# Miniprotein binders against a7ua95r516to809, part 7

Target 1, 294 residues: a7ua95r516to809
Amino acid sequence: ASLSLLSISDLVPDLQFIFFWMSNAIEILYFIQQKSPAYMQTIELMDDKAGSKESLLSATISANEEAMTILEEVIMYTFQQCVYYITKTLYVVLPGLLDCNPFGTEPSSEQCRRAAGVCVCAVCVMPEAVRRVVSVFQTTSDLLQQYQVHSEIQSQMFAYLFFFTNVSLFNQLIDKGPARGWFQRSRVLQIQASVKILLDWAKGAGHNHLAQKFFAKFCSTVTILASPPQQLSQMSWKALCAEHPSLKPVQLHRILTQYQLMAELGPLPIWQPSSEDEAYIYRTVDLLESFENH
Short names: E, the ipSAE of ESMFold2; O, the ipSAE of OpenDDE; V2, 0.75 times the mean of E and O plus 0.25 times the DockQ between their complexes.

## First folded at step 18 (miniprotein)

Design R1 (at its last look DockQ between E and O 0.79; V2 from the best seeds 0.00; counts 0 for: pae O 1.51 > 1.5, pTM O .652 < .8, SAP 70.133 > 70)
Fold by OpenDDE base, look of step 18:
Parts: sequence; C-alpha cells; structure tokens
Structure R1 (fold): chain B 294 residues (1-294), chain A 101 residues (1-101)
Amino acid sequence: as target 1 above (294 residues)
Amino acid sequence: SPELKEIAEELRELAREAAEILREAIELIEKLGDPELFRELLKLIAKLIRLILELLRLKAELKEKGDPELLKEAEKILKRAKELIEEAREILEKAREELEK
C-alpha cells in the first residue's frame, strides 16, 4: 500500500542530500589523490631531524589512507542509497509501461496543464505511464548534473538502472505476459512503441549505448513478439538465436512457445532447438533474469 | 514526525557547513603547502566524512524504522557533528592566520 504512493518527487529531497555528499566525497577523493604525492615528496625532501621526517611521513600516509578509505565508503554508500530509492520508484511505475496504450489520446498530466502554455516537449506528449518512467530517469539525470557528479559514476548509475528496468520488464513480460494478454499482437505493438519512446529519451539524454546494451533482452523479446507470424514462421531456431544473442535458449524457447499459442500456429519444425541447445531449453531456473548478477 | 523533520533540517544545515569547511580546507591546503597542515586537514576531513556517513545511515534508518532510540542516537550524532564543525572552524581560522603572516 505505502509503496504505491511513492513518487520520485517525494524522494527528491533525500536524493539531493545523498547526491550532495556523493559529489563532495568524489571531489575530495580526487583532490587527495592528485595532491598527496606532492606532499609526500615534500616531506621526503625535508631535512631529517632525528627521525621526525619518517614519523611525519608515516603519519601523513596513514591519515591519507584513512581519509581515502572513508571517502570511498561514502561514495559507495551514497551510490547504493541512490540506486535503492530510485529502483523502488521504478518498481512502482514499470508495470504501468506494459499496460500503456501509447496510441490513445490520454490527456496530458495536470502538471503540464498548469503551465500557461501547452508544453509540446517530447516528455509532455508521452503517455502518462511512459512519462512516469521517464520522469524517474530524468529526475535522476537532472540531479546528477545539478551536483556535477563524475561522469563515470553517472554512467554506472544509469547502467544499473537500465539493467534493473530491463530485468523487471523482461521478467514481468515472461511471467505475467500470457495471463495479462501482453503477448497479443496489438498489446505487443503498444509495448514496443512505449519502449521506443523510452529508448528515444535515453538517446536524447546521451545514454544510447547503455540503453541499447542493457535493454537488449527486453527489446529482443518485444521484437520477436511484434513480428508477423508469416515472417517469424520462416525463421529457424538457429537464425533466431543469431539475431537475438541476448536471449538464452530457454528464454527464446519460452517466447516462441507462447507466440505459437497466441498466434494459433501448429508445431513448427524450423523452431526446433538444435541438439546443442536442447539440454538448455529445459533449464527453467535460467528463464527469468536475476537482479543479483550485476 | 515534526521531530524527524527538524533533525533532517539540522542535518542538512550541518552538512552544508561541513561541506563549506571541507572546501575551504582544500583551498587552504593548496595555498599553504604545509605538510603538517595537510596532515591535520586530512584528519579533519576523515572525521567529518565519517560523521556524514553516520548521519546518512542514521537518516536512512530513521526513515525506514522511525524508532525513538534512533532519534536519541541522531541527537547525539548531531551534537558531535556540531562540536566537530566548531573544531574544524578553529583549525581553519588558525590556518588563515598563518596564511596572512
């Protein structure tokens, strides 16, 4: 119950505080890393007054190591906390993406209506369910930029968020898709369009490579399901494996089996797994993606 | 709770002050080039950052559990933070005085 009310906007004050310290810690760590060697050299060049130099050097090394260790711990902790809060918000909004009809004239959110002009920005024209997901990523991006977080950390954060999103959407689609009707062609096309909007946003935000990499499994699944029966029925198992290398044999087999049921296709010999893959198609443990492998 | 909001606000203010102190410390280190001062500032940085980490953890725990015992702990950490900030300010003032000589 309480999770359903959690919006990214509600977390912004907490995230701001976390990003503030993450950024500061990174900056200080970088400063120490850059300046410490020069200070050590300065100590080494000092006149040795009865072992005072060695003691000072040792004390400075120890102080430096302690400071760096604590800074790294702060960076790691703040990163984990950001991911934790953002993924909680994603968990709430991602299911709506699968149920979204992007072709429907859903009224623009009330927030964009309060601005004196109809905002025709790409985000404002998005379906509400897509906009909610994009808003999480956009807010994250805006905060990272606002606090000038190092680009590597930004990339790592988005990599994880895209990973999480892909795993979540993929698992939901595979597990609940048949029961929810998400494997129906009309629904698949809606999902495909919604994902495209998200990917277009990621491209515009400068995360195209990461998005393509980490959404590959979900995109492959949607692409297969969106394929016309006439086209997909002409593709062999081997061809499908080659075209969709992000899918495990068990996953591809599951997708094709569900597609076959949905499309009311008879058994297709060309979709028969290879002898090499035959042992793997029954590994149901590998069917759903794990969140732990990142 | 109103108490949690107040603590959160105090934490934010202390965090801001700590960050300002750290920035100034870095600037002074760069200007003075004194290895002893550098060491003392590193120790100060370590203490402040450790305190910030504790405050961050406490804030997260308070948000999740809302435990009254955590509130008391938060107050203790806040008090310690204020003391450390004051100590840091004194160190910075001494460093400034040395830079002006």
Scores: ipSAE 0.318, ipTM 0.729, lowest interface PAE 1.5, mean pLDDT 85
Fold by ESMFold2, look of step 18:
Structure R1 (fold): chain B 294 residues (1-294), chain A 101 residues (1-101)
Amino acid sequence: as target 1 above (294 residues)
Amino acid sequence: SPELKEIAEELRELAREAAEILREAIELIEKLGDPELFRELLKLIAKLIRLILELLRLKAELKEKGDPELLKEAEKILKRAKELIEEAREILEKAREELEK
């Protein structure tokens, strides 16, 4: 499909070059940080009273600052370039998560079961849409490991990728969900299953804490919509706000309104916002999230 | 185009040479006790890293564009890169000679 023209595998050579220099710049920066204090101390302990000691010290401090500054600039630039290329790929593949059915079976899996005489592939195969997203994350993880990028930078990279994923999925669900039928209960359960596969990847890759943190808004939305109607309708606005602090009042209100419509729970509002929140539940400027938050 | 492919290969080779020189500079800093040579090697590292930033930016621009002005600018950047690489090797030679004294 035209939406999958930007494959992560096509970008690997470019990403390899960028990750190589990001890793090198980090290692050189660390090295200079470890060595500079000893050299500065050596200059300060010199017995030169002619005045050239102070000039050498200031020139050495200046050279050190210049090197540190440009190394930091390369690290920031390479990080931003990686994020740019990877998120362009994610942007193309993420919408498919909302449309796929993770409970479906792949036809070749059915043929394998018949040919083997026993069910040798009983586990449901990962849906293509989910596989495309996981492939982006896995390729990124593999490259970071290959180039031995410092673990703190790896965490920051996945923090941003999970942030980007959350914003993309949440905005589409909120903005397009009613028209696309994504608020229907059977669809919500399919979406929940697809996201579970993605969260399981993050846990297995050592990024569970980051995924839990940065997917919170989208996961809260799906959790609300997947809850049994009788259970959810008995919860107060205050209780729902407390259980879903990642959702702004306008976001929570919109989700609950769509839930009431989907469950056919009548025309009267079930959830009564607090007087403090009532001023904010209709601020549509606050409904969608910004991709510009870092 | 064939011009873009040639420039991309030269860019990669110059980046590889810069990486080798950077490694050698780091090894010398580890062995030296001379603050003036330390300062000179820091200045060399800064120059090489700034070159690498220029090459990274050029590579990104070449991926998105291929007009004649970009190719001309790319050739100027690669010429300066070659000159810096030669200068850097001379600086390393002098630093090694000083260390052996």
Scores: ipSAE 0.797, ipTM 0.938, lowest interface PAE 0.5, mean pLDDT 83
ESMFold2 (binder alone), look of step 18: mean pLDDT 82; pTM 0.804

## First folded at step 19 (miniprotein)

Design S1 (at its last look DockQ between E and O 0.81; V2 from the best seeds 0.00; counts 0 for: pTM O .673 < .8, SAP 76.901 > 70)
Fold by OpenDDE base, look of step 19:
Structure S1 (fold): chain B 294 residues (1-294), chain A 101 residues (1-101)
Amino acid sequence: as target 1 above (294 residues)
Amino acid sequence: SPELKEIAEELRELLLEAAEILREAIELAEKLGDPELFRELLKAIAKLIRLVLELLRLKAELKEKGDPELLKEAEKILKRAKELIEELREILEKARELLEK
């Protein structure tokens, strides 16, 4: 109940503070890394006045190591906290993405209604369920840029967020999809369109490669399910494995089995796993993705 | 509680001030090029960043648990933060004096 009320906007003040310190810690760390060698060299070039040089050098090395260690801890902690808060928000909004009908006229967001003018930004014209997800990512992007966080850290952040999103959506689709009718062609097409909007945003935000990489499993699943029966029934198990390498054999087998049931297709010998894969299709432990594998 | 919010805000303000002081200290240290001053700066940075980490953890705990017992801990950390900020100001003053020579 309490999680359902958590919006990304409510977390912004906390996130701002975390990002501030993350950025500062990175900046200070970088400064120390750049300047420490020069200072060490300066000490080494000093006249050795009765062991004062060695003591100063040792003390400076120790101080440097301590400062670096603590800075790294702050960077790691702040990164983890950002991920924690953002993923909590994603957890709340992601289920709505699978139920979203992007082809319907959904009313404009309350924020757009309060604005004296109709906001025609790309986010405001999105379906509400998609907009909520994109808003989390956009807010994250804006904060990272605002605090000038190093590009590598930004990439790592989005890599994890996309990973989390893919795992969440994939697991929900595989586990609940049959019962909720998400494997029906009309619903699959809605899901595909919603995900495309998200991917288009990621592309526009400069994260195209990361999005393609980390959404591969979910996108492959949706692509298979969106395929017409006439087309998919002509594809062999080996061909499907080759086209969708992100899917484990057990995952592909489950998808095809559920597709077959939904489409009322008889047994298709062409979809029979190879003798090599036959042992793997029964590994139900590998069916759902783990959040720990990142 | 409103008291926790007030402490959290005061901590935030002190941390922001500390960040400004650190930035100035780094700039001054860089200008002076003094290895001893650099060492003192590193020690001050280490102390301050350790405190920042403690404050961040405390803030996170307060947000999640809302435990009033954390208030006393927050007050102690706040006091320590003020002391460290003053220490940093003293280091900055020494650095400024060295630049004027």
Scores: ipSAE 0.448, ipTM 0.791, lowest interface PAE 1.1, mean pLDDT 86
Fold by ESMFold2, look of step 19:
Structure S1 (fold): chain B 294 residues (1-294), chain A 101 residues (1-101)
Amino acid sequence: as target 1 above (294 residues)
Amino acid sequence: SPELKEIAEELRELLLEAAEILREAIELAEKLGDPELFRELLKAIAKLIRLVLELLRLKAELKEKGDPELLKEAEKILKRAKELIEELREILEKARELLEK
C-alpha cells in the first residue's frame, strides 16, 4: 500500500546489523572448520596421564557440533531475513519500471522538444522509477562490501534478487499488461529501454553473468514484443521456441497472442504450435512464475 | 514501549562488544593450539550466536506485531548477554595468560 513505508533507506539500520552478524558468523564457521581437526589431533596425541583424554575429546566434539549447528542456522536465518526485507522493497518499486518513460522526464517533454525544432534521438536518462530499483541494488551492494560478506554469499544474494526481479516483472506484465496497456508497442519500447538501464547497472557492478541468466524470461518477452511485425511474422513457432528457451509454451503463446492483437495482424493465428507443444499452450497453471525455488 | 526499545539497543551494543572480545580470543587461540581453550571458545560461540538469533527474532517480531508482551523475554536475554560478556572476558584473560607462559 504505502510506497514510502518500504523504502530501502528505512531498512538500512536493520540490514547493517543483519549483515554484520552474517559476516561474523561465516568467519567463525570458517575458523572452526579449518582448525577443529588440528585440535582433535592434539587431544588424541595426549599422554592420557590422568585419564581425562576421552572426556576432553567427547566434550570438545559435543561443543563443536553445537557451535557448528547454531552458526549454520544463523547464517541461513540472516540470509533469509536480508532477502525478505530487500524483496519487500523491490516488490513495491518494480511495477513503476513498467510505467515509466526513459526517453523523457515529463509528459510535456515531447511537445517542447517538437516545438523547439530540435531532432533529439532517444536520450536515456535514469527515470525516478528505475532509480528506485537501482537504489535498492546499489544499497545492497554497498552494505555487502561494507561488512565484507564472503563473495560467494554476495553472488547468491544478487542471484536471488535478480530472480525475484524477473519473476515480479514477468508476472506483472503477463497478468496486468492488458489492463495497463503495457503491450502497446510504444510502451514495450519504453520498458525495453528501462530494463537496459538495469542491465547496465548489473554489468558495471560486476554481476553481468547473473543478470543475463536470471532476467532471461522477462528479456525474452520484451524482445519478442519489440520485434518488427514483418520480422516476427516470418518466424515459425519452432524457431521462436529455439530462440527463447526460457519461455514455456503457454507463456510464448500468450505473448504472441498479445503481439498479434497490438500489431493488428488479424484474428487468425499466425504462429502454429508444434504438435508436441499444442497440449501445453492452454495450461494456465504454468502461466505465472513462482517466487519460490521449491 | 520505549523501555523495550532501550533494552534492544543495549543488547545490540553488548553483542557488538562480545564480538570484539571473541575476535581477540580467536586470534590468540590460533597462536596457542590449546584444546581446553578451544572447547571453552566453542561453548561461548554457541551461546553468543544463540543470543544473536534471539535478538534478531525479537526485532523481527517487534516490526510485525508491536511490543506488548516481549519485555519479560527481552530482560531475560539481556541478563544472559551480561553473563556472556563476563564469560568471554575470562576466556580472553585465560588466553593471554597462556600466551605468556
Scores: ipSAE 0.751, ipTM 0.914, lowest interface PAE 0.5, mean pLDDT 84
ESMFold2 (binder alone), look of step 19: mean pLDDT 73; pTM 0.630

Design S2 (at its last look DockQ between E and O 0.89; V2 from the best seeds 0.00; counts 0 for: pTM O .734 < .8)
Fold by OpenDDE base, look of step 19:
Structure S2 (fold): chain B 294 residues (1-294), chain A 101 residues (1-101)
Amino acid sequence: as target 1 above (294 residues)
Amino acid sequence: SPELKEIAEELRELLLEAAEILREAIELAEKLGDPELFRELLKLIAKLIRLVLELLRLKAELKEKGDPELLKEAEKILKRAKELIEEAREILEKAREELEK
């Protein structure tokens, strides 16, 4: 109940503080990394007054190592906290994405309703369910930029968030899809359109490669399910494996089996797994994605 | 609770003060070029960053649990934090004095 009320906007003050310290810690770490070698060299060039040089060098090395270690802990902790809060928010909003009808006229966002003027920004014109997801990512991006977080850390954060999103959406689709009717062609097309909006945002935000990489499983699943029966029934198991390498054999087999049931297709010999894959298609433990694999 | 809000605000203020002290420490370290002073500043940085980490964790815990036992612990940590910040200010003052020589 309490999680349903959690919006990314409610977390912004906390996230701002975390990002502030993340950025500061990175900056200080960088400073130490850049300056410490020069200081050590200066000590090494000093006249060897009876053991004072070695003791000073050792003490400086120790102090450097301690400072760097603690800074790294702060960076790691703040990163984990950001991911924790953001993923909690994603967990709440992601289910809405699968039920979204992007082709319908949904009312403007509450923010647009409160504004005296109609906001025509790309986010405001999105379906509400998609907008909520994009808003989480956009807020994250804005905060990262605001605090000038190093690009590598930004990439790592988005990689994880996209990974989390893919796992969540994929698992929900595979597990609940048949019961929810998400495997129906009309619903699949809605899902495909919604995901495209998200991917287009990611592209516009400069994260195209990461999005393509980490959404591969979900996108492959949706692509297969969106394929017309006439087209998909002509594709062999081997061809499908080659075209969708992100899917494990057990995952592909499940998708095809559910597709077959939904489309009322008889058994298709061409979809029969190869002898090599036959042992793997029954590994149900590998069916759903794990959140721990990242 | 009002008490939790007050502690959270005090934590925020102490963290901001720590950030200012750290910034100044870095600036002084850049100017002095003295290896011994640099070592002292590194120790100060390590101490302050450790404090920051502790305060960040405390803030997160207070947000999640907000129980009376945690409140008492928070008050203790806040007192310690204030003492450490004061110590840090004294170290910075000494460093400034050395820079002026």
Scores: ipSAE 0.457, ipTM 0.802, lowest interface PAE 1.1, mean pLDDT 87
Fold by ESMFold2, look of step 19:
Structure S2 (fold): chain B 294 residues (1-294), chain A 101 residues (1-101)
Amino acid sequence: as target 1 above (294 residues)
Amino acid sequence: SPELKEIAEELRELLLEAAEILREAIELAEKLGDPELFRELLKLIAKLIRLVLELLRLKAELKEKGDPELLKEAEKILKRAKELIEEAREILEKAREELEK
């Protein structure tokens, strides 16, 4: 079936081949960058008795430029292909985070189910939906290390994957949350726990800085929604904006509106937008985020 | 589809062969002191990498769709790939002989 083709494990052979070529292209590019200047300088210092020095230098510069250009294109293309396949998998598995109960009662494997009450491993306790997302990140990390992809490119890859994850979760929560009951407090606390598992993975993998940067919007949303009513109702709009700068005014307004509804704090607005934000709280064009990188 | 599977395997083999040729080209370029031959190896590397990009794009397209027009185009591209690989081997043989002098 089509859904089985979206599993990260089914994509590993294709990803291995793509990472192989990405790594290969990077190594060739750096080799050329290292060697070409020396050969060009050798040509410039050559005896020009035959009058061919300028043509050889020009041809060498042209060959160098052409090689570097096409190598950079291969690196870009292979990066884009990895992102394409990995994000297709993430797109399928991420919605489950919003519906699952982290550390649920039922074991996730037959071995853990048979041993229930005797011993439980962390993997067997983890909800299936969270496990699927972590598996995508872990498999990606393992492949990048296996093919010795340069650390700067590894960081860029995870920056994009975290960005994609943030946009996907935020948009679905905002768009589908009212109909799905995802703004119910018990549900929000479960979502918060699931996101913490992802953040813990990112920290353990050495990507804490990237996760803090690129998960900010979704984490801010969940943090607000998880706040106790007495605490949140005492915070001014200005204070909330300062604490959560990743949220646009329309986004913060929508989150607070849903919070007020679900906490049954009455119909009268509790949080008064600042005068500079007042014009923006109803701009529905700004409500959802774009999957295109900003 | 058996036809699609055969093309995909041939494409895979050509990509692996291109990788070995590129590895050898880099090794020779590292050891070679002749600027003219270094320039020739740079031109070969560019041509091979351009072919690799074309083959990688073809591989991705065949995975998403496998219509008859794409199969015809794939066969044409694979033919050109084999011709370039043979040319590359001749260039490497020349470079190898120059190094041994």
Scores: ipSAE 0.751, ipTM 0.920, lowest interface PAE 0.7, mean pLDDT 84
ESMFold2 (binder alone), look of step 19: mean pLDDT 77; pTM 0.730

## First folded at step 20 (miniprotein)

Design T1 (at its last look DockQ between E and O 0.90; V2 from the best seeds 0.00; counts 0 for: pTM O .713 < .8, SAP 74.114 > 70)
Fold by ESMFold2, look of step 20:
Structure T1 (fold): chain B 294 residues (1-294), chain A 101 residues (1-101)
Amino acid sequence: as target 1 above (294 residues)
Amino acid sequence: SPELKEIAEELRELSFEAAEILREAIELAEKLGDPELFRELLKLIAKLIRLVLELLRLKAELKEKGDPELLKEAEKILKRAKELIEEAREILEKAREELEK
């Protein structure tokens, strides 16, 4: 298949070229922004002996606008290209998080077992599916730092990557979760542990605030599914909405009713939406998230 | 094709030369403080960065499409890159001469 072509390591040379020019364009843009006022002031203070002062000022303003426009276009284009290539890699590796078991204590290879009896190295502790996702994030972080990309742009890139990750995981869980047995408690606890590893990476990389913001919807879903269904049945709709503000009414209602059916608590809906939410709990158009909201 | 690969490598090398030219142009502009030179620098920046954007788009298209379909476009970009690098060197030489005065 094309999975080897989508590996982040295969994309590094392309990403290096893109990041090189993204960083250069940003630095040149800052130079122009810092220096242009001084040059404009110099022109304004010139003696207008031949009437050429206004022509020079006008031409300089025009050249300034053209240069800034193309620099902004390159910055935007390079950002979009990086996101495009990186998210193609993420799209391939993210589904594995929902099927992996992070609780294993055995080494991933016999070499680790023979050397130590029980492997305690990072490679043997982290499941392969999680390692693939972390590798994408880490490689991206390393490239951004290598090319000294402005920190605000780095944050915007990880904001989108975390947004994309949340959408991918949430949509898979909602769409395929009941049929795949992902709503079962042992599976939910495994998913929760795998996502915790990603959150820990994000914290260590300085992106904790972004991860907390953009994983909220998926994490809320997993938290609900980790709760005993009978315990949830004792909570009102209003209380559940307050505990999980990241979930739309249709999403919260679908999670609760599918979980109720899986737990064999009967077909009668336990939770009654508020009057404000009543019109929206059946809007299936709002059920899945869009990948193109950034 | 081998011909397209050679053109792509030559364009990549020219883009790095463009980056060096931009760095030197900025340094000279800072030293001289000449408004006419600053305007020339802005025009040079726009032309070189537009060329870089064309190269970035070409590389993206090469990754999505077959190589022969883009040969004529790559040849046009190569010709324009060589002409622009020549223009840029003339601007830098003018700026260096003014600095030496």
Scores: ipSAE 0.740, ipTM 0.906, lowest interface PAE 0.6, mean pLDDT 82
Fold by OpenDDE base, look of step 20:
Structure T1 (fold): chain B 294 residues (1-294), chain A 101 residues (1-101)
Amino acid sequence: as target 1 above (294 residues)
Amino acid sequence: SPELKEIAEELRELSFEAAEILREAIELAEKLGDPELFRELLKLIAKLIRLVLELLRLKAELKEKGDPELLKEAEKILKRAKELIEEAREILEKAREELEK
């Protein structure tokens, strides 16, 4: 119940604190990594007259290791916490993306504080459901930039968030899609358009490669479902496997089966799995994606 | 609890202060080039960052659980934080004095 009211904006103060320490810990860690060797060399060059050189070196090494270890722990913890809070927010807003009609006239976001009037920015012209998802990612990006978090950490965070988003959307589409009518061509086209807006945002944000990689499965599913029956019915199982390598045989088979039902197509021999894949199409355990496989 | 919020805010402020202290300490250590000071700085970093981790964990837990035991823990962390900040300030002052020589 309380999760439904949770917006990314509500989490910003907490996220800011976490990002602050993440960034600081990273910065300090890099400082230590860069400076420690020089200090060790300095100790090594000291006159051994007092027998204190070896003890000082050992003590410095120990202190260095301790500091680095705890810094790494902070970085890891803060990363996990950020992901935890952000994914909670995504969990709330992602279902709306599948129900969104991006072709409808939705009012411009009243939340665009930047506009003295009707904001025509790319975010403000987005359908509300898409905007809510994009807002989570944009807020994350803004915070990462604000605190100058290392680029590698930023990439890892977005990789995970895109992964999470893909898994969530894919699983919902596969599991609930038939019952919700999301496999209907008109609805699929809406979903496709919504996802395109998200991908366009990711591209504009500099995360094109990550988005393409981690959304591949969901995009493949939507692409297949959006395909006209006349076109898709001409594609063999092998061709579809080759074109959509992100889909497991069981997933592709499920998609095609549901497509057949939706399009009122009889069984198509051309979509029959190969003898090699035949054993795998019945592995229902592999049908839905796992959040643990990242 | 309003008390928990106040403690959390104080801890937050102290953490920011600690961060500033650490930055200055690093700068001073670089200027002095003293391996002993560097070692002391590393120890201080470890202590302060450990405290920060404890604070972060506590803050996260406070959001999920309104347990009165968390208040006692928060007070302990607060006290420790203040002590460490004072220790850090003393180290900085010594480092500044050495730099002025």
Scores: ipSAE 0.522, ipTM 0.828, lowest interface PAE 0.9, mean pLDDT 87
ESMFold2 (binder alone), look of step 20: mean pLDDT 83; pTM 0.810

